# Ledger of designs, part 13: VHH binders against F-box/kelch-repeat protein At1g67480

Target 1, 376 residues: F-box/kelch-repeat protein At1g67480, of Arabidopsis thaliana (Mouse-ear cress) (q9cag8)
Amino acid sequence: MQAFALSGKKRIVNHGMCFSKGNLDLGSRLSENFMDDPLIPGLPDDVAKQCLALVPRARFPSMGSVCKKWRFVVQSKEFITVRRLAGMLEEWLYVLTMNAGGKDNRWEVMDCLGQKLSSLPPMPGPAKTGFKVVVVDGKLLVIAGCCMINGSLVASADVYQYDTCLNSWSRLADLEVARYDFACAEVNGHVYVVGGHGVDGESLSSAEVYDPETCTWTFIESLRRPRWGCFASAFNGKLYVMGGRSNFTIGNSKLLDVYNTQCGSWHGSKNGLTMVTAHVEVGKKLFCIDWKNHRKMSVFNAEDETWEVVALPLSGSSRAGFQFGKLSGKLLLFSSQEETGQCTLLYDPDASPGTQWKTSEIKLSGSCVCSVTITA
Short names: E, the ipSAE of ESMFold2; O, the ipSAE of OpenDDE; V2, 0.75 times the mean of E and O plus 0.25 times the DockQ between their complexes.

## First folded at step 4 (VHH; framework vhh_surovatamig_d1)

Design s10c (from s10 with S57Y; at its last look DockQ between E and O 0.21; V2 from the best seeds 0.00; counts 0 for: pae E 13.8 > 2, grease 29.9 > 24.2, placed apart)
Fold by OpenDDE, look of step 4:
Structure s10c (fold): chain B 376 residues (1-376), chain A 120 residues (1-120)
Amino acid sequence: as target 1 above (376 residues)
Amino acid sequence: EVQLVESGGGLVQPGGSLRLSCAASGFTFSSYAMSWVRQAPGKGLEWVATISYSGSYTDYVDSVKGRFTISRDNAKKSLYLQMNSLRAEDTAVYYCARGEDEFWSGYDYRGQGTLVTVSS
């Protein structure tokens, strides 16, 4: 009586969770029909825009709620131009903060006086690291990054936009290549993404540019070498890529890659920084903190491509991490560590020698992950 | 003192092969990417090939791809360039250089060079 052991191969039906692509077709083509109505009855639209431009920035969400045409105007790049011409631009500081538990990231908003205004709505998508933030046309973009899924880092191509005028998040077109720990900067209204790690952690040399008008990403010339952990800055219509690592050298690269947006080509030099933990552009200068020395910042002048060193007025352990911000032409230095009880410092590059540093009254609710300044 | 000494140059016929060697001293060879560069008569310096510090990655100028192979022996502090299917246009002084040339960054150290002449 041979007991035929029926080895029941349990077909693990991989229920492919069809995440229904909810077409957040939030690209509702605003029917052209509402544009025929006057923005303000009895006024030419240009005059009406000027009137709306006089409204305080804090009231823009309310204006956007009036009608579709008002919403369209308030969110437009043109509206920022009208406000600029009217002398009504307001500079606000946006800071992503992390709580002590590292699980609650929130965007805080402060005015030009450092007064806390509000928090942003929760950012869409999963919690990510290795993403970059950039400002374009008065919008905050959160670009790509990675998340841990089943013990593996998964690169993202997701791009989210926050409209500061409407106080709302939307999803933009995905990157052509998912990536994290890449360089990103805005140059002449376009967003450039360069290098990083791709899927499976491969090093990337590819670069992409986003055009807000066409809402598309396009490849540009690749870097000569794959490069990750680098950062980018923009000066005089050029993209500067510094820091990070490549597979060709031990440690961090001192190479400076410069992309000319007019001719569409890269050139390079050895006048870059290595591992930069924080950077910010203030005026025509790039301020950087190098990983090796947290007691000084390196200042890059893009006009002559020279570097200077400025001491940080810090006491104690050099291991404290910092992040930069900017407000009203001043540099802000935030502590990235909660425990330091360190006050926000302000650096005024135009102040007299020896008086450039002062304490700022800006207080964050947590450690600074990143910050952007948006003028609208 | 950093020293790079090239060898293996000579006269070769078109289609021939040559192997260049570079002996490195005065620095931690295994910590640096290394490159071959060449200068043809009456021309500027041209990048030829780069190899990563570990030897895991290589890069070549397009004109030599598939014909030239850069390699290194970190234990021997030596850099090599195997050149196959040589052409007249490959005629140049070949230099061993420390580092990599990304665009216009140049090299910090370069040897005295070895002449490669490809002629019938």
Scores: ipSAE 0.054, ipTM 0.557, lowest interface PAE 2.9, mean pLDDT 85
Fold by ESMFold2, look of step 4:
Structure s10c (fold): chain B 376 residues (1-376), chain A 120 residues (1-120)
Amino acid sequence: as target 1 above (376 residues)
Amino acid sequence: EVQLVESGGGLVQPGGSLRLSCAASGFTFSSYAMSWVRQAPGKGLEWVATISYSGSYTDYVDSVKGRFTISRDNAKKSLYLQMNSLRAEDTAVYYCARGEDEFWSGYDYRGQGTLVTVSS
């Protein structure tokens, strides 16, 4: 795999076989004559884009195969924006599942009705753990993590992107620092990674930001304390880092590290959680399952920074683990106690008390590792 | 049986230096982050410094940054605090502390302490 470099040539070519990060896509305006052709004969391109924006998302791979210009347009950030303004965005749920043997994983895809769609092509590279997934510009990123090589745990810096329009994976620029069990979230079109464990298993305080327009990772201000096993959520231009452990804790503290992306600085408080097994954002709220109590959700309201509790509708004494999905503003809770066929819970935060919980007919082919919702 | 034994305290003039030591036994020292905490007369416990299990990262309370240096020797199972440019406000009993590695608990064990007195 490509060698990681902290300094020197920090740009990486998105195509294989090249270590240099200095290749900028400068020549696309000069070399790609297909951009001179009309998208649809007889229509200005801006009108043609509005027409294409009305096409159902399921047809995007077909649209991308029409010609180079259609492929370029369908892959573009502008196209997502045009679809958003037209009210045509479609929400699909992507779930990474692992079979009972624990050796195979795959991405399963469902539409907003929970109906199964085709699965994704296999992820590139070796099977990893401790990686994070995030959505930016309507695309799925799988970031870093670690894998076992010759009996040793090796941290990765690689970053892969799934393009739903092409149904294909590509490689993005590597992180500056290989890491696993780190915090990751998207804030205003940028992807942040914070802390975790590094190449030698050391605890990290470093943090980086990815700018999709420049295709580069850049260090930001480090945390005051190393932090791993943590998670991140984004609200109102701020990155909230919670959970996990620090080598430098004083007693039992609920550290909340908040990075303000506008001013580029961290500030801390003790208004967080210590550990979670699952989290998801819906609107201005963060839903968490605390490591110590699986029978409730802790809910953080980002507007006033307050916590509240929602009891899970569990019977008996079973110690259930859950992972979250999100679909149409509602939470899906996937139980980890059985391989497949377990009853998935559905929580509607906007329904009246006593009617917020339902069962879902969604069935996974294995245990949920993680999920994302991609709107395109 | 976990034991942490602090030493190296004493009376020192303002601006002087002391080196504190902590001898650890009864556990795998290299598997734990270690801290120094202190208790000044009439005050509660205050965190002073922490060092990671390998010694690769350190952190300090703001009032001692640039003056104190925490270090460890995993082969000798020892933790150290080099205190320079001492001030009267540094007068306290200093404790060596260990936290539980498997859970967030801060630290579970501390020694009996060593007294540092900074007086004119």
Scores: ipSAE 0.000, ipTM 0.184, lowest interface PAE 13.8, mean pLDDT 79
ESMFold2 (binder alone), look of step 4: mean pLDDT 85; pTM 0.864

Design s10d (at its last look DockQ between E and O 0.36; V2 from the best seeds 0.00; counts 0 for: pae E 14.2 > 2, grease 24.5 > 24.2)
Fold by OpenDDE, look of step 4:
Structure s10d (fold): chain B 376 residues (1-376), chain A 121 residues (1-121)
Amino acid sequence: as target 1 above (376 residues)
Amino acid sequence: EVQLVESGGGLVQPGGSLRLSCAASGFTFSSYAMSWVRQAPGKGLEWVATISYSGSSTDYVDSVKGRFTISRDNAKKSLYLQMNSLRAEDTAVYYCARGEDEFWSGYFDYRGQGTLVTVSS
């Protein structure tokens, strides 16, 4: 009696969730007809833009509700330029916070004085980890990441944009390659995405660049080695990729990969940081916290490509997680642990030696996941 | 002290095969990527192949792809290079090196004394 082992090939029916392409026709070509109406009756449009530029940033959503042309102007990169020229730029701090339960993530907004403003609308899409945030042309981008589905990490290619002027979210073009735990930075108005984990957790060497003008992602030269858990920073029109891991070495890489955006090529050095848990750019300096040393931050000077070490004024457990922010040319240090109190520290790089650290009055409603500073 | 000792070089005819070996000592061999590099007469140092610390990943210079195979035995602290379909242009001193050629700089922390491979009719 030969027991026929029925090898039941479970056809994993890939239920392609047809996420209906909601035609977020964000590309609604303002019909040519709306362009002919004056922005403000009786004024040339350039003068009208100057007038609008004098309006406080907090009122931009209201301005955007006036008419389609006003909305278009307020959303434009040009408008930020006009505000700059008018001396009307306002710097706001955006912080993604997580509550003690880890289930409620919220964006908090603060002005340059650290006063809490209105909260952002809920971010579209599923809750993700391993995503990156970047600012480009006064917009906040939330890029890719992963979510747990049926016990497996699923990489995302989704990109969401928050318009700080209109207080609204939109979806941008997807990445060419879905990924999480990658490096990301803005360089000269373009957004670069490098490395990470792809589908099924594969290590990626691929890199992509987003052009906001064309609303497209394109591949650039790949890294020599797949690299995940790395971070990126931009200095002098170059993309710096630091930290992370590869399959070739044990532990974190000390390699610094530098992408020249002009020639489109990578070069590398051994002057990188290994296990960076937090980083922020303030001026021409990169501030980093190493996982192995929570009592010090490493500071990279992009002008001379040197590193210095600055002590953190921290008392207590060395295991406290930190995140960085920046506001008005100052570094903000957020504690990620409930036990250390929600005290925010401020570092002034221009202050006299011994007086650089101060306590900030900024209080978050939860643990800092990430932060960005947006000027508009 | 870190030591890398190459062996297995020699004279071989075009189309022939050769297997190089490198014996490593003085460090935790299994913690490092390992590489083969070569220097042809009158030429600079050229990266040939790299293998990850675990042996799970390999990389090759294009000119040797499909012909050369890098492997390692972490228990024996040994690195190998199987060279098949050898060509005259493969003639070089072959060196075992610790680490990988980061950014094609040709810089390695440690390199052996090398073994000569001559491909000639």
Scores: ipSAE 0.129, ipTM 0.611, lowest interface PAE 2.7, mean pLDDT 85
Fold by ESMFold2, look of step 4:
Structure s10d (fold): chain B 376 residues (1-376), chain A 121 residues (1-121)
Amino acid sequence: as target 1 above (376 residues)
Amino acid sequence: EVQLVESGGGLVQPGGSLRLSCAASGFTFSSYAMSWVRQAPGKGLEWVATISYSGSSTDYVDSVKGRFTISRDNAKKSLYLQMNSLRAEDTAVYYCARGEDEFWSGYFDYRGQGTLVTVSS
């Protein structure tokens, strides 16, 4: 009997998606040929994929439980493309809410009509602040942040991903540098994090990019100056970083740092905004609520890099804080007050003047911490 | 009428030290972030170091970290750069530069005429 050279343990990475599949056992290669069964008996796999693309998104977890091959297909970038071409994409709103006590966070999910769907499983790990959320490849990422442990502030480098097909959380590669209150955005399928506070509370100039194909974080060129409390948005392959503070100023920074992902370099200008309590990108524009005045939005037009102002349709002198959501090219403004008289507002930036504002019937079970929209 | 006058340059051997000074006048010195910028022969301008208006925060280009120290004396309206462990690559004209106002930005609106530092032999 010849001694077999058995394969060791390794991670498996799918095209366009990053999975951690632990180490393969010693017997995996002996069974590999049984995984070539057809996706649907009697159909070519390409046709079978088109049939599966017609299934409502609410059934994706059920489809992913059929077998490993179905799970692989439903999680793939190709499947999203087939659904797009078939006109079957569905847009869902994911909102992280917190109750009045500030102890219970949960992700609520709604369809484009505001009808509540299931809630997500609880996020792994301790409750954090100063983290950022982003959508890449149809998946929700929750990145870094900090938490208070035994009276000490602990910066995190961990990254969690929610997979709609599995209805579960998994852990991705850690950042190279633990950070909180940093800027974060997705540009052309890659996730960028910039600045923030590090483990010792220091202001960071470092920046990193996540490539979902390789499942790794890599440093990019640092900012020339450290920056924290900042935010980022993405337009036309460029990362726009603005807001926040540095140890080198006595106030907020109006500096706009722009990273060109094609050249790998930063360019600066003085056409930024200082600090915001909420921001969202819609239709080549960035909408911001300034931290000192919650009765208006500052709107950045990425095409000509100009600012304009839109007043909110608020009556009286109430101080309502807002957080943004977006659906179908429109903005949702969720009030942070528990007052029942303050409705969720809807803003359509493309509607005719005088018809851009409406009241939305969408209601949350608690205060909005953040939101994302995922199309699948 | 903003004036920035650099001094303290000269010829020094590798491993030596120099202290650059910048005398400021014509503006409220304590309201501005200040920087040192250098230009090596045949090259463009390179940022070297920045200090906040109060002197509480500093930052340096990687190639000089641990060797150079920026400081300021707001009472004397003076900016300083202590340069230790000098290398041939540090040969340049060094300029004192003023930021736009009290905060650090990627821009400066005034600089002096410069002081030459030569590290050789």
Scores: ipSAE 0.000, ipTM 0.148, lowest interface PAE 14.2, mean pLDDT 80
ESMFold2 (binder alone), look of step 4: mean pLDDT 85; pTM 0.866

Design s10e (from s10 with S31Y Y109S; at its last look DockQ between E and O 0.55; V2 from the best seeds 0.00; counts 0 for: pae E 9.1 > 2, grease 24.4 > 24.2)
Fold by ESMFold2, look of step 4:
Structure s10e (fold): chain B 376 residues (1-376), chain A 120 residues (1-120)
Amino acid sequence: as target 1 above (376 residues)
Amino acid sequence: EVQLVESGGGLVQPGGSLRLSCAASGFTFSYYAMSWVRQAPGKGLEWVATISYSGSSTDYVDSVKGRFTISRDNAKKSLYLQMNSLRAEDTAVYYCARGEDEFWSGYDSRGQGTLVTVSS
């Protein structure tokens, strides 16, 4: 990236938190002046943070309303670290659902026992498709996508963040390139987007990385060839991009593009999958559902780059699609066609053979569009 | 049976130009990306250029960008490589290949090659 762009952008730093231009006033007002006041009168601030870390996650919005200093602490990356060391992290499942009319999407939230908690405020802006969701620093990002405007499909560069401490959405810096149907994953606290379709529907080879500390997107090395309808996963500091198509051939290939974030270069092989309809990472394994065969999962082990297969416990010739959820190291499979009678399935990869599959009692109010798990 | 037949190689002085052709048969040519690869004396295969199935997109190794132009005629089932501003390091046997990705060392199939020699 050009050095003058970095010099022209003021970075407002607090511990473990990055503010976009829309958040500069908050970050500036919170940076230095709150150090003069104790977080809790009569306690050193490091002890006070330990006490606040014991508060149930459901109270975070209330804590953020106490004062600006409490809001800053609860939003900080340090606070998540203190809660982790104290053994107080809570895992919540967030599922974006769409009703039968297809007009209203909402985020449903459940705790680690599957009990419903609340729904999020509506996402800003018009309804979009082809966007991606990712979690970084305990916050939900909704990235780009496209929508229909005046009879034309228009790619977006918008990025929105949901902050659990404020229970609100805010806008982050735009992508350099508007895109949809792209690959997206988090690697070591940074968010990567790769390929997709651009503003005129062109296939993209460009890739960008978001640094939460600088609140900026910067280009990285492009793919050698455009790629779209692909997905990404991260293992051991590497970004694995697979699936999808290019405009070079009609058929699909098992191309796997791997970006090494330490050296900044791409490496390829034929050890990927073609199009998949769902994927999720659990531990050091990637679980995928192939577009052509919804009766099995293909499982990639990043340590030795091998594939194995796990059959789904489906009866008949069901063609129901699935989306993944993840909860407590286990996989949830949500059917996208509830009218077929397919229940939510639970898969425990650590259970003994013959006991890995169960039916889950989790019920969604609509069709699952996507899901994330946020630990805070 | 897939057949790829290269032609147009020869001896050229540095700075000269040469146009390679490849005639394809035995498969639906318009469905596949096509590539040129080359093998210099005593070296392994090096990817040179790739063109999409329709001809709408092209890609080149950095050392030939701006000097080489890949093209195709799907009606004639033919692939071409226009080589301008030739250098001694371009000396190689050039192969026409079906496939698209420099990350893969095994193209689906390739022809017997045509020799290009660039010498002062």
Scores: ipSAE 0.012, ipTM 0.352, lowest interface PAE 9.1, mean pLDDT 80
Fold by OpenDDE, look of step 4:
Structure s10e (fold): chain B 376 residues (1-376), chain A 120 residues (1-120)
Amino acid sequence: as target 1 above (376 residues)
Amino acid sequence: EVQLVESGGGLVQPGGSLRLSCAASGFTFSYYAMSWVRQAPGKGLEWVATISYSGSSTDYVDSVKGRFTISRDNAKKSLYLQMNSLRAEDTAVYYCARGEDEFWSGYDSRGQGTLVTVSS
């Protein structure tokens, strides 16, 4: 009596969660009809826009709630221009902070005086690392990154936008290629994404550009060498990609890749930095902290393409991680470590030698993950 | 002093094969990517191939893809270029160079070169 062991092949029904493409037709074609109504009754629209431009930035969400036309105006790139002309631009610092448990990331907002404002709505999507943040047209973009799923890093192509005027998140078009630990910068109103790791952890050479007007990502010329962990900065209409690693070099790459946005081509130089843990652009200078030297920052001058070294006024262990911010033309140095009590430092590049560093009154609720400054 | 000494060049017929060798000294060979570059008569320096420091990654100029193979032996401090299906346009002085193809920055060190002539 041979007991036929029926090996029940459990068909793991991969419930492909058909995430229904909910047409977040968030491109609600604002019915052309609302544009025919005056922005403010009795005023030409140009004058009305000027009136609205005089409203404090903190009241923009309320303005956006008045009507569709007001909302459209307040969120528009043009509105920033009108405010600029009116001398009404306000610079705010946005900081992503991580709590001591590393599980709760929150965006904090501060005004130009360092006064803490209301927190942002929760950022949509899963918690990610290896993402980049960039500002374009007064909006905060959180781009791609990765999350740990079943012990593996999964690259994302997701792009989220925060409208600082409306205090709201939206999802933009996905990247063509999902990636993490890539370089990103805004150049002349376009967002460039370069390199990183792909879906299988492969090193990427591909680069993409986002056009906010068309809401589309398009490929540009690829890097000559795939590279990850690099960062990007923009000067004079060029994209500079520095740092990171490649399969060709032991350690970190010193290769500087420069993309000319006018001719659409890359050129390279050896005048780059290696692993940069933090960077920020203030004026025409790029401030960088190198992984190997946390007591100094490297400053790149884009005008003459020279580097200088500036000492950090830090005492103690060189292992402390830092992040940069900027506010009112000053550099902010944040601690990335939970060490309770580290003061934010401020560097004034225009101050007299020996007086450039000061203590800032800015206090974060947690460790700084990243920061952006948005003027609107 | 960094020394790179190329060998293996010569006259070959179209469709033929050559293997170039480069002996490296004066530096830690296994720490550097290595490249082959060439200069044809009357032309500028052209990048041909690069191999990573470990040999795990390689890159080629499009014109030689599928025909040339760059390899290295870190123990022997040697770089190689296997050239198959040679063409007249491959005629050049071939140089062993330390470093990657860095576009416009050039190479920090290269050998004296070895002449490869492809002619019927």
Scores: ipSAE 0.024, ipTM 0.544, lowest interface PAE 3.2, mean pLDDT 85
ESMFold2 (binder alone), look of step 4: mean pLDDT 83; pTM 0.847

## First folded at step 6 (VHH)

Design c02 (from s10b with D101S E102P Y107F; framework vhh_surovatamig_d1)
Fold by ESMFold2-Fast, scan of step 6:
Structure c02 (fold): chain B 376 residues (1-376), chain A 120 residues (1-120)
Amino acid sequence: as target 1 above (376 residues)
Amino acid sequence: EVQLVESGGGLVQPGGSLRLSCAASGFTFSSYAMSWVRQAPGKGLEWVATISYSGSSTDYVDSVKGRFTISRDNAKKSLYLQMNSLRAEDTAVYYCARGESPWYSGFDYRGQGTLVTVSS
């Protein structure tokens, strides 16, 4: 796959899936005739899709096994729209957990009520760190990172997709530039990766965008200066890049780089945070745990680019043990405490002042590495 | 159990030198980047230096660059910070931390710290 990316091989898209050059497209007469058959005999396809939308999400893998046309329907972003209109959307929380020995990493899945559902099949490829996770079109992407191969640190360009409707992993097009400890976020259906460390450990200013429709990565305008260990959030068609090592020779510690996806340009300010250990976007606000102060959350309002402080109800032993989740429009704070073990707090931004924080019944099997919420 | 134990702190005069050590146990030391972080009296935590898993790459906060040197011995499972030309502003509790940066998933583990006092 890396050879195809390096040689400029074109990707072919079939049934919304990305295939390497040489795979068949839907141009065969047999495939066209088969796909012209009705989804459900006796019903127009639009009505049939409405009927399929009423099936509980947990049954989508089985539904996708019925025939190729049903498989295509359940994996499509159009089906998410049909399910939304039917009031059938289900929000599931996916948490990557690590056991106390750091040896057993697995994805835990739970529904909107915090009830444990199932574990994902194992991720393909070598175990990596410095990777990023993002959700686009109801699918989980695990992007890049680095691994230890033959005693050497190797930056990766690998991209894997978990299809929540089919319960299966596939490999997507590689990044143009292998990277780890980079910023990543979805903006208007496209995935952006920015900065990080490259193959020689060099700090990167390059950025790329993934289009799920073409299944390709393309470069966008580079950052003004390289940065690594940064993170990104998306608001109002813009990508906000914060944190990390932005200007080690100048001593600037509060850089915010904003990319406007419509005009394709960066602007910068000194209104960011550099030492963020955990972050989550809820509504139009970005909630951050500042590594320097574990007794508060710093909250960024993207509308006016201002910061405010929200009190944290419990003091933690280590900020490295804190990670966020998002479920039902509320913020989850996962923590590991020396004496009590795993603890989950729930923050409701819409609750009355002084009542926003509650203890959640959600108990993780290990420490949280990262989490995503997928609605389908 | 992951353990990080710092040593080597003490009282030193301005312009002097100290070498801090960190003994690691309970994990594969050679597989992790390591960092030094400090907390001055009445101040917040400040990242000081990071070293890659192999020791081939290092990074420093600007205020210590050229004065401090981070190093590691993977066979001994030990991390070091050589501090030269010490200033009163370097007075802090110094912590050994597992991880490359507080900006990437944070530091998993931090030791109990060792106090460095720079005073005449």
Scores: ipSAE 0.000, ipTM 0.280, lowest interface PAE 11.3, mean pLDDT 78

